# VHH binders against Flagellar brake protein YcgR (ycgR), part 150

Target 1, 263 residues: Flagellar brake protein YcgR (ycgR), of Thauera aminoaromatica (c4kar8)
Amino acid sequence: MAELSTPSPASPAPLDGGRGDELEKFTLRGARQILQLLQDLITHRGLITAHTGGGHSFMTAVLKVDEERGRVVLDPSPDPQANRRALAAPRLTCVTQLDGIRIQFPLVGLGEGQDKGRPALFAPLPAEMLRLQRREFYRLQVPLAHELSCLLKAEDLARKPVEVSARVIDIGAGGVAVVVPTGAAEFVIGGTLPACRLALPDGEPIELDLEVRNLNRQTQRNGTEQLRVGLRFAALPRAADTRIQRYIFKTERALNAKARGGL

## First folded at step 13 (VHH)

Design W43 (from M9 with P107Q; framework vhh_7n9e_1)
Fold by ESMFold2-Fast, scan of step 13:
Formats: C-alpha cells, sequence, structure tokens
Structure W43 (fold): chain B 263 residues (1-263), chain A 119 residues (1-119)
C-alpha cells in the first residue's frame, strides 16, 4: 500500500482559509472533468473524509455517478449519528487522496434513500472539484544540518522596516514554513513580505515575494516561545521554481537513501 | 469570556462610505492579529482584511483593496474598517475575528453588523 509524503499524516482537513482565489487554478469546473474525476474515485475505491461542520466528519466513498439524474451516490456511515449529522448539514466538504493527488469537493442537498435495496446517500453532482498534485501540497521537512534560512522583510511593532533571518523548517512547491522568535516582527494572514531572500544550497539566494498564510505559536522544550509562519510563494519565476524543486527532490532522495542504508 | 461586538453597518448608496467598529473584550487585544470577514446572501464566507497585533502590517482581499482601510486602537480595544466607494457587491453581514494561534483558525465570535449597498 502506498504511503504518501504529505505535510499532515492525520485525517485531512478541508482547504478553505478564505483563500478561494489561491485555489482557483487547481479547481475543475468542467462537467466532463468532474465526471471523470468522480469515476476515478470509484475505480480506485478512494476513501473520502466527509466534513459535516462543527468538527464532525465521517468516512465514505463514491459508489456510483448517476449521470441521468445528475447525482452522486455515497456509502453511508455505519454510525447512524454521523448520517443524521450529514443530512442536517447545509453542505459536506469531501476530502480524499488518490496516488499522491489531493481531491476536495462540496456536496449540497444531501438526501438519503436506497440504491439497489441498500441504504445510500445522494447528492447533486458538485459544480467544482479541487485537484492538487503531490508537488502542490507536499512539504519536505528541512534537515537541520542544511541550515536553510529565509531573510524576511517585515515591520516591527513601531511600524519600522525590520529584517528577520528565519530558519526554514519545511518547504514545498508552493511555499515555506519558517520559525521566528515571538515579537521579532509583525505578521498578518494575507500580508505580503516583499523582496525576501531564500537561501538554498548551491547558489545565490532567491529573491521572492512571500504571502503570510498561517501563524502558529509554539513553546520549545526550553520554555522559549517561537512563531511558526506559513509563507506562500508569489508568482515564482521558472528558474526559481526549478531550483526549489531540484532541492526538494535531491533532499528527498538523500533522506530516503540514508533511511535505507548509508548512501 | 471573549466577546467581539460589531457596529456601524447600515444602508448606503453605491459610491458611499461606512465605518465599521469592533469592540473586543475578554482577551489581551494588543497581542492578537485581528480580521474582518463577511457573508453575503447566498454566498460563502469571505475574508476581507487583516491587521497585525501592533498595526504594523495589513492585508486586503483583492475585491476591496484600495477601497477599504483596516485600523485598530489598542488602547481602546477596538478594530475599525473604513469602507469607501461601496458597491452593491459589498452587501453582506460583516464579522470581526481573532485568529487562534494554536489552531491557526479564524474565530468569529461576534453577531456581525449588516451592510446594505443600494444600486
Amino acid sequence: as target 1 above (263 residues)
Amino acid sequence: DVQLVESGGGLVQAGGSLRLSCAASGFTFSSYAMYWGRQAPGKGREWVSGISSGGGSTAYASSVKGRFTISRDNAKNTLYLQMNNLKPEDTALYYCAKQDYESGTFQYWGQGTQVTVSS
């Protein structure tokens, strides 16, 4: 069974941080594409986590697509309470993965009934489906020995420009996560940090604009607080994208070789 | 208890202006980035703007950039949204929110303030 390199091994959470425009380029809206993707989920018996809101979810699967009636047929939960929550929800957010591809879609107007004498859930075909390749969501955990850093250009509490050298803890095709001491600079989700410099091995630092996507406070074992900042790359030039992908691939390969025996 | 109380909404003609306020209590307001979101009739919840804890950094959704200005007064525990050149598309219930730094999730605890823009 394939193990996927992913930023989170836990149950998938929906992608929707008020950033619909960021995901538009990965959103399928063509009826043919949607039907094909749903058929792929059936063929591969893809397990779907259906989020019903309020922190509740259940495991389901697409059993079939009824093209004549414009509906999907879903496997109900063995838990009757989960099915009741799903039917009461204004929408389901369905999340799954197929062979390194993350798939997410909404279902609205869920109903229950029978399919060939068995209980089933029904919903109209989704008008859109999000489809992300592994490289678009995969994050490499950066080895501490690489000492990867990003020089952030931000503002301090006095609204004065400040430069913060931040340690890069993970990196993917779409961005990096860095750690900074709490209070080192001011950050806000959606804020742009212009002309930051990402230092990769084997070359000059890459100058790029970064958008703040996520902020988390962490307490280290020594009691020191630090801020984990999730940063998205804004419109990477091809040369920069190639260098980042090359670093990710080379480092993945080296880590896999080391795990399997000294190479 | 954490409370966020939005005010300042109302009915305005297209091209007009409104200033929204959010009074915060029950937490150290000056330690948190604050945000404005909105829910239009028949549409999903949309992030509108954000401001860092000290006010040094701001961010705006593309749909409002250049028309809206977010600000805060940490001495008064109050968040503001100055809305200029309002469009019918800005009609929505407006909420202020605090980010939970542990989960990274926006927390909308206010009842919201209704903004209606007539054509």
Scores: ipSAE 0.521, ipTM 0.848, lowest interface PAE 1.9, mean pLDDT 83

Design W45 (from M9 with P107R; framework vhh_7n9e_1)
Fold by ESMFold2-Fast, scan of step 13:
Structure W45 (fold): chain B 263 residues (1-263), chain A 119 residues (1-119)
Amino acid sequence: as target 1 above (263 residues)
Amino acid sequence: DVQLVESGGGLVQAGGSLRLSCAASGFTFSSYAMYWGRQAPGKGREWVSGISSGGGSTAYASSVKGRFTISRDNAKNTLYLQMNNLKPEDTALYYCAKQDYESGTFRYWGQGTQVTVSS
C-alpha cells in the first residue's frame, strides 16, 4: 500500500547546473586515489547518506572494496523500500563527512546479492570522487540586521537590461543565495551576470561576475512569491575573497558568542 | 503530463556533427528556460547547455563551448542542439530538461537520445 507522495518515486539524478566545471579541481579521478579514499571511509566507519532522487535517501556504509571485480560492497538499508528505490535509481549520490571534509561520489549500476552469506548491495567503483573542505560547502545564513544586498545586472522577460537589488540570504566562499521578486528578471542556469555589485558592511560594493547555479520559488509569510537564486562567484579577486572570508568569520564568531550567552 | 521527446542521436566519427531535437508538450514551452544535459557511461548527469524562454540568452559548459549551439522554435515547441566537431568524450545519452521552480531541480526528463562518437 502506497501513501500519497508529491515527489516522483523514480526521479533521475538532476543536472549539475555547470557546477562540474567549478568542482573539477576538487575531484579525484585517479584509481589509486579513489581506492585509498574508499579504504579511508571503511577504516573510519564513515556513514554515508545515499540519495536516490525524488527527495529519498538511506544510510549506508562501504563494507569492502573488491579490486579484482572493480566494485564496492555496501551495507543495505534495514528498510526494504529504500533498497528497492536504490536498485531502481539510475544513479546514487553518496555523501559523507569526515572531520569537516565533505566527500561525495556517484554510484551507477547498483545490484543486490550476498557477501559472505549476508545481504549486500554492489556497485562498480566510482569513476570520480569529490573532496571538499568545510569552507567550500559552508553557507553563512546572513542576519537580517546586516541588510546585505547584491545589485544584479540581468535581463527582464522582454530581454531589456535591468538592475535588480537582491537581498542576500546566505553566503559562502564560493557564492551567495539571493531573493528577487518573481518576474523582476529572467535567469538561465549556467548563465553569467557580469559586473554585479555585492554590498558588504564596511566599504564599497565589490564588483564581480556571478554565474547562475540554481533557481527555486519561495513564498514569504505575507504570501508574496519570490525567486531564490543561487549564484557562484566567477574569477573572484583576492581582495574580494579576503573581505568575504573576513565577513563570514566575524559574523560566525559573533553568532557563536551570542549563542553562548556572552563571554 | 509534461513530455519531452529527444531525437537525432546516432553514431558518428570524431570531427563529425549531429543535430538533436527535443519535442515538448504538456506545458507552455515559450514561458520556460530549457536545457540539455548528458550522461556518459560511468558518470553522473552533466549540464551541457541552457537557453532563455525567448532565446536571447544562452549558456554552455566549458567542454562544449564553441562547438555546440543551443536554439529553440517556440512556434513548434521544439528545442535543438547543434553539435559540431564531435569528440569521443561527447559520447553520452543526451537529455532535454526543464527547470522546476518549486523544487529547484531539473524535471521532466525524456527517454534521451544516444550519441556515440568513434575515434
Scores: ipSAE 0.548, ipTM 0.850, lowest interface PAE 1.8, mean pLDDT 83

Design W47 (from M9 with Y108V; framework vhh_7n9e_1)
Fold by ESMFold2-Fast, scan of step 13:
Structure W47 (fold): chain B 263 residues (1-263), chain A 119 residues (1-119)
Amino acid sequence: as target 1 above (263 residues)
Amino acid sequence: DVQLVESGGGLVQAGGSLRLSCAASGFTFSSYAMYWGRQAPGKGREWVSGISSGGGSTAYASSVKGRFTISRDNAKNTLYLQMNNLKPEDTALYYCAKQDYESGTFPVWGQGTQVTVSS
């Protein structure tokens, strides 16, 4: 059984082709940068999910980098069928995460053989690697005392327009996560919520278009169900971006001071 | 027991149209967002379109926007995908999927329906 890829950059599945332009700024193409990143994956024994197409994938790891031959050595799957699918695939899409950094890269021309007397898979070094650093994915956990909210414009189950005041639970450079009562409105991944209003502690609410990226049901300790909605900032104005970054920086600083505070 | 049965695929020439259907059973269809995805030869399964539980909100992958239309009939527990101006690049197995609010994913349950677009 496989799952459909979501449009989110944080998705464990490969990102869609429509995001190529947005991802260029996060793509490494320098040979030394690529070698260093692969070596970091070896050092940290990072597990890699290798997608072979057709919804199939297997777990692997980079065992070593052969700089002289320009190739990587990968740990084969214990499942012979998975290895056969990988060798037949025109391309592997490798996805991993290292200390909150999403790393994704293609491998083309996979072969099989042995390394130090043990079965191994080999592929030429990737020409590019996507590296989305933690700062791009960093989400500040919003202090409950801030009562930070976002007024969402959506539809309810009867297709009637509704405004829902949602509590913001985390915020980052690229978006927010909010919680709403189950049944307050309906959402679809990829849908756009226009003219929502994000309330920060200082100043007027920021008007934003938001795109739905994630939907999860959360059961509270008292048995109450709520919906967690992941939202991406669409068409973020420069002034709004500055205010959001300022809020994140100020709040992080205050939280760090409080955590170290025993004075 | 969740059942999703896709149908309506076939062989068409470039520029043609097809309408896919997904018959749903085993859950309250009107309470879930629904999705269409596809798997092209040599590719993983990818998201194509989505529709909210009441049908008021829709979303499309950039590659199909303006050509495909997703719709649903909650009285008939059926999801549809109208595909116009088909291109060879649209050749794939097409799957419908139900939003899983526990995991935040949308797993596929059916065998899919094959769409082949000749040049």
Scores: ipSAE 0.650, ipTM 0.894, lowest interface PAE 1.3, mean pLDDT 83

Design W48 (from M9 with Y108I; framework vhh_7n9e_1)
Fold by OpenDDE, second read of step 14:
Structure W48 (fold): chain B 263 residues (1-263), chain A 119 residues (1-119)
Amino acid sequence: as target 1 above (263 residues)
Amino acid sequence: DVQLVESGGGLVQAGGSLRLSCAASGFTFSSYAMYWGRQAPGKGREWVSGISSGGGSTAYASSVKGRFTISRDNAKNTLYLQMNNLKPEDTALYYCAKQDYESGTFPIWGQGTQVTVSS
């Protein structure tokens, strides 16, 4: 089943190999690590942008890792032309994200076939996988003690404007994940929530526009269902960005210090 | 089993209109956000429009905003896409998609209906 990518902001262009030395620290070359990461992509149903060159790409996913044969199975494009391009390409550059970490890996030697009677693309396991925790992709798990909240401007089932106070569970430079009670408001991926207010500990709430990027239903330990909403900052003033970055940095530092036994 | 069956595609001249339908079955339609996507020849699949479960919230890609209208009839388990002022660049296989609340971002897609806009 071809997963439609949410309107991804322009899939980040593959990182040009030019910063070779700096990227080595983030490059996985161990077979076990690579297999684990691929398995994680499968488990999390990670959507992958496969770049074929020439500005062309298609959406795919890792369907299976065949360890015995040393190959990865990918979901083919519904577009035969995209598949032809992929097969003709000397190299695919696969780009995805997992848990806020950018993952990039090359696939070479792509072939087509069938997996369990379904069309599939096959490639040898990547020799390396780049796992970049860039600041822009880093997601800080917000400590419960900080009680970050976001006032969401949304509509209910009756199309009535509602304000929903949502707890922020994670935050990054690009957005926040929040939790709301199920049925509190209507959400749709790609939808814009205008004039929302993000409350940080350091001062007045930040007013900003948010775009819905993902929607997850979660069952709490107590059996209550809640909705996790992934939100992208649609428009963030520079001053707000600075505040968010500062918060993330300070919090991360504090958490690390605590983990080291310093607090 | 979840089934999504798209219809209403065809050949139309530039500036023309089409109305796509997606018949949904195998799940509680009214409980899910629904989406339209499309895949043009030689291009990746792109998001076109979305509508919340109750229809209170809608979203559109910038390329179709002001021309396309997404709607739903929960009583009929049907999703619609009204496409006006069609352009050659709108030529694509159009897919209906169901929100996957487990994965969060990856809807389940139908087989698609072909829309071809001639110049």
Scores: ipSAE 0.840, ipTM 0.950, lowest interface PAE 0.5, mean pLDDT 88
Fold by ESMFold2-Fast, scan of step 13:
Structure W48 (fold): chain B 263 residues (1-263), chain A 119 residues (1-119)
Amino acid sequence: as target 1 above (263 residues)
Amino acid sequence: DVQLVESGGGLVQAGGSLRLSCAASGFTFSSYAMYWGRQAPGKGREWVSGISSGGGSTAYASSVKGRFTISRDNAKNTLYLQMNNLKPEDTALYYCAKQDYESGTFPIWGQGTQVTVSS
């Protein structure tokens, strides 16, 4: 693993191919599914950010799908330089969002021409499209009042087992972020923590295997250092996944109600 | 400033062994997790192994698990990678990297040391 250059959050960034194995289950390869999704983008007038490489991108939209020619027709940029970059690129990575669903797909072999007398860009239909539900990228900030904790099974400096009760600060479909005191245990990116226990309200703790994905150090206002550990669910049984999603949904709903002045 | 200097690479036959070293300076070595990465000709960079700040936790890419051993000597500010049962596919430039606790990853790479494994 190495850190990659990422565009700002204000411009949707493509998901890294290094997550290819995790993203395979969300990838559509059926011709009918691809055509339907492209048609949905047309119907909803979905704006697409097309990344041409080198940090460059432009806004476009799918104007139509030409099934006879196996092509998608795109709205060109009003910036001629953006269009030239797109035509010169070996590949475009297209990113959009509809109703909380993130959609990403490649276009290869971009050409230019006209559609109904207007300038247009053309590309072969994508062979695959990534479709991520909000759940796959959403992170719930855990309310302090919930006192959500995860009992981590880790190792100390002498490689001896140690148990650390960590406060859960955020949670998503793919993992949790926890906070531990500096020096409580040893952590390294790629390390595995087997048989940890996530305590959710309204049930027994969930036993799960976790993998360390990121490590940040934070200095508290009182001068105390703490370690923020990002943890991926290495394997998640369906029942555990259902409970986690239910907690996220219920908590988000309650927070939204409170934000609107509900009690 | 932070400096990482890799050494110990060379030409070796398949089945052989090499031990790589990374000499670190410019930071408190014992306070940082450390990593090894590699880049084969015509391929992208690949994470190989990592070790926690005190050495209590280690991690390995599946391709090297059981063959490579990462270790560190905090008194000497040195990171090691013992590579056993080397395979032609292990041929690469090997890089030492330091944990960045601000970004949460390990973006710092050294100059590298070349490992070539003949079949």
Scores: ipSAE 0.747, ipTM 0.929, lowest interface PAE 0.9, mean pLDDT 84

Design W5 (from M9 with A59Y; framework vhh_7n9e_1)
Fold by ESMFold2-Fast, scan of step 13:
Structure W5 (fold): chain B 263 residues (1-263), chain A 119 residues (1-119)
Amino acid sequence: as target 1 above (263 residues)
Amino acid sequence: DVQLVESGGGLVQAGGSLRLSCAASGFTFSSYAMYWGRQAPGKGREWVSGISSGGGSTYYASSVKGRFTISRDNAKNTLYLQMNNLKPEDTALYYCAKQDYESGTFPYWGQGTQVTVSS
């Protein structure tokens, strides 16, 4: 029960919103909202992982928001090399979590100095901040034994309607990830797949519209290629949302019970 | 090495039209879905439109649907965006992009082409 009641630890890896608009709806750009969110990080003593590029990062925290000078004050790393990398970087990507909410923001133009006589790092206020609820990025890895599938209504390479039975590999409140054989259909990011059917255990398939969000080509161990398709629920009815949430809850509980029983 | 070169931007009055082009090289153009995205100063990247490898399926952001038309000429390795009834909020740097199966999305590799719509 604790596993479903306790938020997972914050992921230190940044989400790449700069490569597409898949995170745009979760991006805050209002000055008041940005200031309030930064203040919330100070109040709750949120630890921040600051990524400087090249696989390098360090732990920091927002110490203060200087509204008059339009800047944030950050706690420097105890590692002088990390601070030098940060100051040399064109951009710092900051990742943190507050009360189950993932927060990510860029900092550009990092400088060093002192705040109240103590060493500090300074940067202009970010122009944008990503605020993503835990529920939005939580994904249940679907057990193979469930044989959970989604029948996709798509088009083949000749623009003819085709139905593709896809295996669901993960599922969350906002969508599913599925795998299909390469060449079974063509998918385009932003494309809507109408009237798809999600087959959950214990019930009739759920009919819903899906939007293509990402497409990864993978080579399997046996040398065959498959396509991983990330799909967003475009217009999820309340009844469907309830069934999906119940499946996620029930499955996670069963996985927890199985893991604990084996100790 | 993938090369994408955007062109056709400029300054235009609200209600006007522009046609953007993207010259592609370094990959088999006809095998990939292609995209247009945009970014205004102080704002994030916004997906504008996508087109299938053969050009038969097109998709648009709600903000541009009915005003913009994406198309491609696979014989010329060129992607197009016809923009009609332009609004001040369409002011942005416009990028074309190729589907990237490693990252799963479509990164910008070109310099983009600036579109400025005066009120």
Scores: ipSAE 0.727, ipTM 0.919, lowest interface PAE 1.1, mean pLDDT 83
Fold by OpenDDE, second read of step 14:
Structure W5 (fold): chain B 263 residues (1-263), chain A 119 residues (1-119)
Amino acid sequence: as target 1 above (263 residues)
Amino acid sequence: DVQLVESGGGLVQAGGSLRLSCAASGFTFSSYAMYWGRQAPGKGREWVSGISSGGGSTYYASSVKGRFTISRDNAKNTLYLQMNNLKPEDTALYYCAKQDYESGTFPYWGQGTQVTVSS
């Protein structure tokens, strides 16, 4: 009985390559790119959190890239126990940030030794490095006062075209989450909604294609059910992207100012 | 408890057809979008097709578009996948799936039905 490894409940089911495919866009696998990024980490003396598993981690840094031997040199922990854990771990997960960008990469085959007479950890060069730009993952909770809306072109239960005005509850560079009355339209994950209109406060609505990425049922306090629809921008013109980013930035700044006691 | 039971798989020659069925129980079937996924040997799971609760909206992966047709009978609590012009690359274990609308995840899968397409 092959134990069908139930995908960990935490891993969203891959839609068209799911998180994995999304992550692939941010994954560097080119040797030159990897070397350059590692060199950048060295230049900036970027502190790295190295995770050894079991909830344990230690702070390290990339000290050197040895291209001849195809290895990276890391600063060992001042804690001998942390170093032992690192050496015993089948995989080290390194996490850092450079210029506001999260960087994550695995190291395998960790060993200890000396570099120029100093204790050091050694590992083969990573095969891949993940570079995540924050802007792509940031989701702004839209203030109620802004009344952002998205006109969705969908189909009803009778397959009749219907336009639904949906309130935007959050927005990011990659898409929006909207709420619609239950039964207002039919949605399916992976489905495309063509020629929708996103209304921003700064001007004319943006026409765009949307892809349904997630569906959630929400029950309001009054007992009314709503459908939350996560939508990805399927094709976003550059001008529209700029507008969305500007809106997000401006709104975030305003919210932060307010939170600090400013107007 | 949510139960999904797939059937209809088998061995077929390239260019042939199969019809998969998924019998659903333990929830209000007509209130949920339903999906087909598959897992080929040595590959990860991928989505194949989806259908809205009422059947008015459908999704197909690019690899199966024009060849596969998803449908449902809400009165019978059954999901279907008509697979035409099957290719060797369609060889996989096919799963029926339901989303949990509270968490947004897909914790509900059947045992799967094996589809093998010979060249």
Scores: ipSAE 0.794, ipTM 0.939, lowest interface PAE 0.6, mean pLDDT 89

Design W51 (from M9 with P107D Y108P; framework vhh_7n9e_1)
Fold by ESMFold2-Fast, scan of step 13:
Structure W51 (fold): chain B 263 residues (1-263), chain A 119 residues (1-119)
Amino acid sequence: as target 1 above (263 residues)
Amino acid sequence: DVQLVESGGGLVQAGGSLRLSCAASGFTFSSYAMYWGRQAPGKGREWVSGISSGGGSTAYASSVKGRFTISRDNAKNTLYLQMNNLKPEDTALYYCAKQDYESGTFDPWGQGTQVTVSS
């Protein structure tokens, strides 16, 4: 399944702003770590999509890291217009993928010159690089037919324990998004819901602790309000992680196969 | 219509304590989760603590956990932040905010109350 093994987010637009706090733990700021990661991109001949803003991008690669001058050397585009746009841009946002790892970093102060007698682009070394496994940023939209549910253990408005069966609308390696009726329980961003039970199609429910990350109110067509709750897995056991990843993988494969069924 | 007015800030020595208050009006206070955030000079706003609408659930940033306590009095439409064992890095303008369930963010931020912790 080549299509499913190639992470789609590695080639499109950069991750949106507003996730800075969520992505901080995946951001490398150590000079040695940054140099090693750039060297890995050279060794694996990784293709990089460089976004210049305004919906424009071009394909490049890291040719060399010049530690003495503190700069990275990039392969210029065969399209002179793309190179002109890059040089005019206040920053490049570089996105690439290696072995299921999404790598994203900014480059500021792009210039042009030569490396070993050949045209090249260069920029100062990035101060930070995002290193994120595909599993950590991917969210599967749960098919309605799967009837995925999570039994939440929360408190009602009177601080009494309540159990709420919530429909799972999306799932990733790091958490789920669920929908509950407005007023069914009270939630607070950063709060912990202990001993919840996630029901996957195969096997026993997974017992786990969840942390509330997002709260959004949604209005259905009939005017009924529902609360969408974003939940992070807290201290997920290896066996549970494996089952969740297996469900995501199997469902992606099935959806990909169904999408190809027209041919 | 919606108003949040923070108070209780001031200058304290490291290791000291302060109690912040946020007076809310213009909405049904008891129906919303409430939050405290802070902003140090030249930095972005940082989430500090939250409390559910009925007060049963609370949450704290790791940097303040064990030192700060959030509470609310729904009869008085008031949110509180008890700050103990203050550190110089707690120096910031402190804001209270209401949960915005439509956007999923915090809204509105009041004018804030300044906390300065000297070593």
Scores: ipSAE 0.432, ipTM 0.823, lowest interface PAE 2.6, mean pLDDT 83

Design W52 (from M9 with S103L; framework vhh_7n9e_1)
Fold by ESMFold2-Fast, scan of step 13:
Structure W52 (fold): chain B 263 residues (1-263), chain A 119 residues (1-119)
Amino acid sequence: as target 1 above (263 residues)
Amino acid sequence: DVQLVESGGGLVQAGGSLRLSCAASGFTFSSYAMYWGRQAPGKGREWVSGISSGGGSTAYASSVKGRFTISRDNAKNTLYLQMNNLKPEDTALYYCAKQDYELGTFPYWGQGTQVTVSS
């Protein structure tokens, strides 16, 4: 446990359920679908970030689904304070990914006890789960070897215009996530970064407007702070959309081929 | 602990104006971007506006752009929202929020201030 760990990405923020009915179409409410999805999380040992409110969260996992008692069994945090915050919270918002698909669900009525002699957290089965299979929610983790970058037009901390070359860490049909050194630029959620340039393999950089959607601080294992910026494509020409989709498809195929003992 | 206290709401007729205030404490106000959001009756929370730590950059939802102005006074640890040409659709409970770099967004912790626009 004294071994140096790889830097962890910032915890993904929960999606705002208050965005009208736009997420309702991706909400699973069928008992069979919910049970199957929870079982898939168990099978793949998916790590879950449970948000307890007040800016607090902890890592957990679904240990089992108790269909007879209508409850899910969760791995408690090794931090007793995190468990106390969770038990005091009126609601947990759980966020995870399965095969690149974002999954989010609420848990209400959290309790504590024992499962087969080990401490456990219990909650009633969620009545709903978000499973985002939309093209715009798929995110390809960009291989470091691809050195994908986006030149951002923003303001520095002195409010002067600045251009920052940001490393692209993930990409989807709806946007990119990039990392920038802390202090290189200042961003505001909802702000538009005009005329940015996305460098993809094979061809000229794509000029596009990006909207800031989220801002997470990441601390690298060397102590260096980076800012992870989630950016939405404000509008894309069809040619640009086609190039982005092609890159995602080709990269995913290459990664799958390597995983199956191909190239 | 972070504390945000909203004030300045009230009842106003369409076409009128209100100025909201948010008094901040428990953190270095001048180091964080700040936001206004609202929740209309029967609807979810909607982002309204944001402002950078130094006040140089602002952003607005399309529904309020040109009518609302966000500002801040870092010496007073206070965030403001000047609302002009109010419409019945602006009726909502208004919240201020601090950028949360762990969540990647801005949670609303305050009780909010009610704005009601009569037609």
Scores: ipSAE 0.632, ipTM 0.888, lowest interface PAE 1.5, mean pLDDT 82

